# VH-VL binders against Large ribosomal subunit protein uL10m (mRpL10), part 143

Target 1, 224 residues: Large ribosomal subunit protein uL10m (mRpL10), of Drosophila melanogaster (Fruit fly) (q9vpl3)
Amino acid sequence: RGKINIQRPKAPHYERARVVAVTQPKYPELPKAKSCFKTRAERTQQQQENPYNEIIAREVRNWLDHSRLVAFFHLSSITADDIFRVRVQLHKQNLHLKSYGSKIIEQAVKNTRYEAIVPLFHSNHCIVFSPDPEKTAALLRIVRRVPQMVLLGGIVEETMLSRNQLVAYAQMPGLHAVQAQLVQTLSQAPGHLIQQLQAHQNSFVQVLDVHAKNQMNEETPKST

## First folded at step 10 (VH-VL)

Design gb12 (from gb1 with heavy chain D31E; framework fv_anetumab)
Fold by ESMFold2-Fast, scan of step 10:
Structure gb12 (fold): chain C 224 residues (1-224), chain A 119 residues (1-119), chain B 111 residues (1-111)
Amino acid sequence: as target 1 above (224 residues)
Amino acid sequence: QVELVQSGAEVKKPGESLKISCKGSGYSFTEYWIGWVRQAPGKGLEWMGQIYPGDSDTRYSPSFQGQVTISADKSISTAYLQWSSLKASDTAMYYCATSFYYWGEFDYWGQGTLVTVSS
Amino acid sequence: DIALTQPASVSGSPGQSITISCTGTSSDVGGYNYVSWYQQHPGKAPKLMIYDVSNRPSGVSNRFSGSKSGNTASLTISGLQAEDEADYYCSSYDSYSTPYVFGGGTKLTVL
């Protein structure tokens, strides 16, 4: 039974500070007098909160720099159970499914060779990283059975590939040299690649419009 | 090309231990799940569990958890199903089968191992 | 108990079409499109006939088709042949128990 509600709810320390601040006479002529309510520890915590996004952006850059395979996906509504199942299978193949906010991704890739990927992340998305480009075939085989994950494109051996080019790369398993040559050949027209990735993404935006009309949210539901 | 070869038929008495095998060939043994499926005489198929040989991650049916042990030896591309103490109710045909997917269909099957447990 | 529900037997004549149902819950058949069908002849190992509700592996006749509506998946065999006489089992992903559950099986008789 719910006995917790019988007792008074735990009051946050912050709420007490607010009540004290409201009851104290304020001095508009001396606005810096209010700063005496901030301890050195509180100021240190405020400064630590600011660099949080930089820390996560560093992690994203580290994944990009140490992964020879990076695949970008549009992610439709999916349950926690379903995504957990997919993560288990991906992890078996040394494939690491990550989800980051669009602003963090933009911050991570700004002024880097990967800046061209930013437009892919204006919609619901996820990224799969692997140090092993030979796992591209395994990755595509896994996501073929996950209709909520739709391939947009990727990076293989530091080369941007469209969805079709990544599929072609995956169809040449066994010979690393042949796959490397294919990546070099496919990368001859970067302008066409970026246009193809954006056109493919725009097609998925139409699907997202349908999902949005149903008010489906991939982020944690606020309450049930 | 892809083949699963199972060990031969076994005749055992209640209380005895048993370990049957399933040898895979023609594919990457460590990248596919190997499941065990039981079929009692005249009865249907029952999924018992499965193992991923690459890291020995095992998943069991609630009905078989604690009743059997599934294991694999990737050096010889062989999976195992083991009983510490057999019962007459363990009399059945046992199939191994492989799936690329944790949640997916079994696309290749072994020929089966008949286990008979009687006093 | 945990098995998906199938009719114990179905019969048909050569050239006829028959349908075998497989009924589960929202945690298996109803919740996912990961339904498979297996054919088993006496004394033989099962053979995969359908996966992901309606897809056929290479080498499986197009006389076999699969579908799903709500919590019930169906296997349809058209143009029945004598060699189709076998036991048929459905299976599905199961989020409640474990990743795999079988149906009780259906004996198909062709006469």
Scores: ipSAE 0.547, ipTM 0.768, lowest interface PAE 1.7, mean pLDDT 80

Design gb120 (from gb1 with light chain S97D; framework fv_anetumab)
Fold by ESMFold2-Fast, scan of step 10:
Structure gb120 (fold): chain C 224 residues (1-224), chain A 119 residues (1-119), chain B 111 residues (1-111)
Amino acid sequence: as target 1 above (224 residues)
Amino acid sequence: QVELVQSGAEVKKPGESLKISCKGSGYSFTDYWIGWVRQAPGKGLEWMGQIYPGDSDTRYSPSFQGQVTISADKSISTAYLQWSSLKASDTAMYYCATSFYYWGEFDYWGQGTLVTVSS
Amino acid sequence: DIALTQPASVSGSPGQSITISCTGTSSDVGGYNYVSWYQQHPGKAPKLMIYDVSNRPSGVSNRFSGSKSGNTASLTISGLQAEDEADYYCSSYDSYDTPYVFGGGTKLTVL
């Protein structure tokens, strides 16, 4: 397979250039109804909030309200064939890949507890929704092999999770990520009793541990 | 342990129908794709198609579309490859293989079913 | 009916390293990191040796390694052993209609 840009054809061959120049006033023509082609004026209008955007924003709110798993991704350039392949594979696991414009996302989450996610969508993005949080492991297994999708974070059972917390949740059996992390932290405390008998260090160690964990929860690779 | 067990060797005449089977065990049958790969005598591997048993979504190679039917029965964890009318050129070893992904690799393979079509 | 190009045969002596190439186009081997390699002994089913260009399944010897440069993927077998004598097939993703395109196969002879 090759790709040819049919929308920008080569210049007319020699003698034909004169005929084309004389007939140039034949532009523009009626917009194609089934085309995704947009004029500069249409792009400007689509940057304004309108009734169509409100309909799509309601769709986004419906997905958020009915999904116990929501994962946010940076999306690099991807072909229609490749995104279709990924969408079908995700759908097999009751995982629903959706793409919405940043303004639609902003409109959908405005005045909701999810308003904090808006900064994640300032670049190319997509969202995966599922009613089943147990599918987090399947989601990560699938997207691991899709280099165009970079996990940013998510929401599980109404709790916002970083990338690292979502990865940790995928490996936990039957427990909400926050609860499981708390249990793991508590279960490790007895094993480190000797280290924790130094009372004068405890508060400082905890502050440094929280800071280090917050830094580790930052995305490692740059989302270029 | 994941295992794919295929039906026994078949000897058929041109024009006859045939249905061969592949039974999966040791994994979630409905969460993996099952593909069929053909190998003509002394030749290489050819992907024929694959099915997702969970919803019976079936995909065929352009070369095999309309020539064979792939199906699956979830209740007995078995996939099938079927011909309505065999040709001598269908003589080959037929493997079933499974993959979590629609693409990439087949991580487990059946032992193969030899199909011989001769007059 | 696009087949990937592999040499028909390669040979090596025990303890040597050999490399098998698999050449496609920019739309298959060159376009994706979904290259797998299979080993097939006479009369047996293929066995997955490498997936995603360079990853080994559990139970596959670390003597087997994979790589890719441009439109050519390579399988390298180090410390060649008699049991490595087999046919080797590469496979790559091409498109949704052809998620598996196999190479013609390479017969490895251990001298």
Scores: ipSAE 0.725, ipTM 0.865, lowest interface PAE 1.0, mean pLDDT 81

Design gb121 (from gb1 with light chain S97N; framework fv_anetumab)
Fold by ESMFold2-Fast, scan of step 10:
Structure gb121 (fold): chain C 224 residues (1-224), chain A 119 residues (1-119), chain B 111 residues (1-111)
Amino acid sequence: as target 1 above (224 residues)
Amino acid sequence: QVELVQSGAEVKKPGESLKISCKGSGYSFTDYWIGWVRQAPGKGLEWMGQIYPGDSDTRYSPSFQGQVTISADKSISTAYLQWSSLKASDTAMYYCATSFYYWGEFDYWGQGTLVTVSS
Amino acid sequence: DIALTQPASVSGSPGQSITISCTGTSSDVGGYNYVSWYQQHPGKAPKLMIYDVSNRPSGVSNRFSGSKSGNTASLTISGLQAEDEADYYCSSYDSYNTPYVFGGGTKLTVL
């Protein structure tokens, strides 16, 4: 089997940390007040770093343009082991968890239809991309077990959806056409305070419960 | 209804090869992990490993790495546990079980396959 | 090899409550909230009773409850009934034996 080993090795033991510290390169430090002018090499290096940022921003735009499902999450403190485990499970469902700096996100979406997402990245965040919008249900099932990831909203079929709208979309397991129509209906719904309050009143738990039952019935019919 | 149906009991001699099966039905076979759990006579449960049939990603317990091979054929919704050379210590009940989560619990279990290895 | 630590046996009378402990380390029970409990009657496959420390699958009696403190998870069975007599196994996500480890098992006797 030529499979990729995606299991992360354990963090280095304290003994390795000691060895690394001892073997670290020790170069003479330049005086801090020597010169305010950057060397030609330093200016060239700084200039080369700008193209790197542009390359990453273009990568983000490619993910946004080629993904029919994009979900935005607030990410609380999470261990490297926990996030890796989550990434493995998400990847199995063709869901790709990415994290980018807020400045890169802003550069990527500036002057695009996605510019509205910038405020979502003012704090710790991560994004899940997928070419398959039918995986929204699987995504919600996975993140329900990951309290460090809090759903903020997403983009389905190029349409911005709130958290509650995305949850509602997840319960439509049928035809892509029906799901696309639901997305349009949810997005074009009047932003009435009453509708928002009713959507938040126990509806999220009930929608998830109905979805969980529908998911189980589709995957494992329980006909008596 | 989720159902895991395992192959019948086997009686083998040390050194022989063996491949037992676990057929899943009533769920999306390629979207769930299938694990194998060993239970020696009068002993507790031991997790051996698991496979994700959609891409054949397989994880083994360190105790069973190199001792057995786990595989799956998604065209017939069947997972396998295989030995190249059986030992008397392989005598046990073998269960297959499914989990949606890589890190998660096994919600559904097969009925078990009894393997007896004796000379 | 090494399983999570459970008492070999526990006993109670009908109507009483009992608790079964499951002790691990920070790399399994202590580090994660992915503790499950299984019930196994003689000659039968295990049945999931608790997942994620304290959650019950549909169809499992509310007499079964789970909790965790530090490196020790606990299964509590209230209002003991004769049919509760079985072997009980805890399990957890394990960052060393990725992804899963079982406890040694506890035989519950209802006297």
Scores: ipSAE 0.584, ipTM 0.790, lowest interface PAE 1.6, mean pLDDT 80

Design gb122 (from gb1 with light chain S97Y; framework fv_anetumab)
Fold by ESMFold2-Fast, scan of step 10:
Structure gb122 (fold): chain C 224 residues (1-224), chain A 119 residues (1-119), chain B 111 residues (1-111)
Amino acid sequence: as target 1 above (224 residues)
Amino acid sequence: QVELVQSGAEVKKPGESLKISCKGSGYSFTDYWIGWVRQAPGKGLEWMGQIYPGDSDTRYSPSFQGQVTISADKSISTAYLQWSSLKASDTAMYYCATSFYYWGEFDYWGQGTLVTVSS
Amino acid sequence: DIALTQPASVSGSPGQSITISCTGTSSDVGGYNYVSWYQQHPGKAPKLMIYDVSNRPSGVSNRFSGSKSGNTASLTISGLQAEDEADYYCSSYDSYYTPYVFGGGTKLTVL
């Protein structure tokens, strides 16, 4: 499903406005009825809802509902060519880079279990979607090359994970039972479970290290 | 372990065709780029091109565009480098190498295939 | 043609340190942090020693380090050992030509 441009075009100059008025389809133009009870133009604008935001919010919900991996990033200034190169590399791994406005994200996740992600999008951001959670390691390997993208957290198998939890998940070698159990364990409320998680992690890490050395051949993220 | 095994040395005459191979094992063949790097006798390394076997996306160096063909067969995890008509200047060692990324570095290298073209 | 400039040869004695330079332009070495270094022993395939300017793959000795200043990247080998004697090649991403452009290579002799 395609993305609809919801930006309203600026008012045309005299001759262009006249031509557009004659040639455009019969789309109802709502005349601006200025009420005598309006105190500020900003108040009127705040009350106005853009119906096309609902369409894009549904697209975002569709991505969330059909993706088993969702990763959230802060995005610093980056050239169009650089982001295009990154998007192509991600696409090779069935990872789909999308960017949506914060209001659309808020509308998409309102009244869902994922509403807690809204604060992540108050700055420049982007989201990576994939139907394959095993691609988490590939995702982190690719974004290691993109210092403009900073991992904030994600959703794996419908479970919200912090940045550190998602990095830990990425280091899992692809044993479905162990990975599923870890995701469920990591998503549980911390506190008295922390010591139990550390005991489980010690056992899991031992198994995962052996498996990773034998099967998972990926370039680890580098910090220097 | 990751291993790239290349076909054996070749001795050819100018004008002959040639196809050399590089078989990958121990990794996901369709998830890595596989590139070809040339080294003429006594000279340095030169990137010729590379292919992403998962979708057969192939990229060539401007110096080798139209001079060689790079291909891959996913069913046998093998990449190929082919010439329709060899020249004496094609005499070189040819390496295949894998990269997870389109750019930057090659993680693993084949042992090389020596191609000698002489009359 | 060689796009990146390296010295043809460098030499050192066991235990010493040497540095190999790799000079390009703002469209390759200077513009990106995608510089890699390869070691090649006579008759063998190249081996990746450094990637992304200064990162080492698992299994590569910490005696090998990389850096970059402006348009010049450098490979430094400390505590030279006889087995370090080899040819060394730098490589960089190039925004105009290819995802890989190699240097001319440097022959390291351990005396």
Scores: ipSAE 0.503, ipTM 0.726, lowest interface PAE 1.6, mean pLDDT 79

Design gb123 (from gb1 with light chain S97T; framework fv_anetumab)
Fold by ESMFold2-Fast, scan of step 10:
Structure gb123 (fold): chain C 224 residues (1-224), chain A 119 residues (1-119), chain B 111 residues (1-111)
Amino acid sequence: as target 1 above (224 residues)
Amino acid sequence: QVELVQSGAEVKKPGESLKISCKGSGYSFTDYWIGWVRQAPGKGLEWMGQIYPGDSDTRYSPSFQGQVTISADKSISTAYLQWSSLKASDTAMYYCATSFYYWGEFDYWGQGTLVTVSS
Amino acid sequence: DIALTQPASVSGSPGQSITISCTGTSSDVGGYNYVSWYQQHPGKAPKLMIYDVSNRPSGVSNRFSGSKSGNTASLTISGLQAEDEADYYCSSYDSYTTPYVFGGGTKLTVL
């Protein structure tokens, strides 16, 4: 997929909808109010047995197995135009934004090393996948401009990282520094505490901007 | 040091073709959008379009779609703005500028290329 | 024409504060927090002063600040100095057909 249409594709379905409505069978009304006799567990079981869900779960598992960078986000209400714009920019950096239902994710990761991520998806969410972990800085730079997407954490080279650890990883200049950080992360205690977003996204962007300017300053002494 | 260097001023007659250039240096040319902004004499800024050199994805303003062609050559880190047939109304200063974001700001600008089209 | 609405001119005295408005619609300024401001001195290329409504690039004086209310974004320059005399342009993301739309520009005169 090399070419992405920035404009939301229009699908004229007016005539098709009319034909479908006319040809659909009429269902008889029940003698009493429509009621659901199935328990929550039975409804959940029906979704788990849906063939479509199994196909999508395999897709999710494939993304997890072939991505060296996986980032998890809480997703607030966002327009189709906004998410499309974000998706285009992410795709330019080999970052692939995917949204799947919580039950699909649970089904995909059940009995795998990724099962620990399930609690992250009890609310509205999305995931960004990439084969390139060095794109973490680009990812965070892009998502900083999208307040509806709140970083929860991620997986880099099969190591689970908190939001703050991903931010630190994004600022690392070389491969040896990255490996040192991952070793430190693996040797740490859980250290969860409060993972509040205290409006530090602006400070995070400023840190990235300072990093970019520091790189420029190393080239600037010979100019102007 | 991020720098955009544009080609020199041009004086042309209506109906002639023209191709102006913008060479980027000091950054990853294929990871940034490069846009073209027009400024007619004594007037304001008009966004014409932009290209992502990494895959040549090009976006145009409706006002300039079909009137100009934007292209880029990754091997020499150069973007181009081209007219097949100039009009007197094309007389303007033309700036190139870079943005990391498709929807974002232009953080670095070229010095500008003055194009004068007169009979 | 889709240009954002700015006053043609604004003036102030050294040390004062001035504000330049930029008015659009719900599909640009009102719908997104992607408003930028550019400063242009005569014969020079524009310089980015503000991005994402209120953020300053490195090297831009903290005398420059941005804000937004509804469909109107504002650039405020405090402690006005002679070097601030320039043309100022706002820009916004536009969800209609283009990622960029510029304002008509405002000439700031420091008297």
Scores: ipSAE 0.569, ipTM 0.774, lowest interface PAE 1.5, mean pLDDT 79

Design gb124 (from gb1 with light chain S97R; framework fv_anetumab)
Fold by ESMFold2-Fast, scan of step 10:
Structure gb124 (fold): chain C 224 residues (1-224), chain A 119 residues (1-119), chain B 111 residues (1-111)
Amino acid sequence: as target 1 above (224 residues)
Amino acid sequence: QVELVQSGAEVKKPGESLKISCKGSGYSFTDYWIGWVRQAPGKGLEWMGQIYPGDSDTRYSPSFQGQVTISADKSISTAYLQWSSLKASDTAMYYCATSFYYWGEFDYWGQGTLVTVSS
Amino acid sequence: DIALTQPASVSGSPGQSITISCTGTSSDVGGYNYVSWYQQHPGKAPKLMIYDVSNRPSGVSNRFSGSKSGNTASLTISGLQAEDEADYYCSSYDSYRTPYVFGGGTKLTVL
């Protein structure tokens, strides 16, 4: 049963009208000049004065500084229920899934050795933190069952590692001294790591694009 | 390799308490969930609940919450299922099973413990 | 009263193919790809046959396959053998009651 959606003109809610009447200022006109003539510089200054973004950026910096394992993921479309389930499983292994806006991550890593990772976060992303690098194997086991999370790379004992290097690290028995030596052996120059991560992203996007186009052509496949 | 060994069959009267056990070996006991599954005579499988021994996080089916207690002792790699007061309707085969994933499949199963409650 | 819906029984002849359905809602089978299938012979503990809708554990015959469409998951057994005669149970993650629910079970008879 369809219904025509004709509504009455919107009228002020009774409670709102009452509140407005009580809260009206008794002073001369509001300083309208300030709101009407606020410059772009003043607006930018107000944004810079927002303490919330700096507090969250500081939180991210604390996670980076106190985590011996940090893993970066591309995050495809995922529901709140799906991410909750994944968080429960990760938390059992002392793995902490966090999602931060790209601007906050940029602010957190600016002027640090990790500044080069910023381009990785221009798409939908999430980060897993842990104080325990021996949990890398558990992390990879868990995310294999979560196709929406695609491993891009990470940081182990302050050393940047590619996806393949993280997989190799996960297969090694971990003692603190042994882990430090293995991480050093597996590590690459930051430029090489960033190039590999970006190349993998481009290859992944290319594969997804080809896959999507092949899916569209699946119903009516063309002969070659 | 991986093995779950359950305690022996029990015969009880209504109103009595009971605690049955499931001992794990061949894997990291604190890194896997242990679930309890009930099967009444001639009937299907019912998930009762599960525990993560590493932090004792326990999840129950609504049908069994308040009816049973699930616990674990990680020092001896043993999980428990306990009743404070048994009913005749508790007569069933009880299986323990392990899963790495909170949401996942049970890949290893115990042999089962038959509990008979009759007057 | 929260069990997934399965047919009580199904039958087939040796060499034939049969399919067992498992129907739930959008909060379990329809919402997630975490459907499992178990085989249970009389007097024995269940054995995992399929996980994540269609994946087989090592040691499980490739005659067993799984699929899902909407709120219904299916287990297909090809090339039926006498040893396949057993009870089959589906299970799924349940977001409403959390975390796990079984189907009512299906008795497979090989004639």
Scores: ipSAE 0.578, ipTM 0.787, lowest interface PAE 1.5, mean pLDDT 80

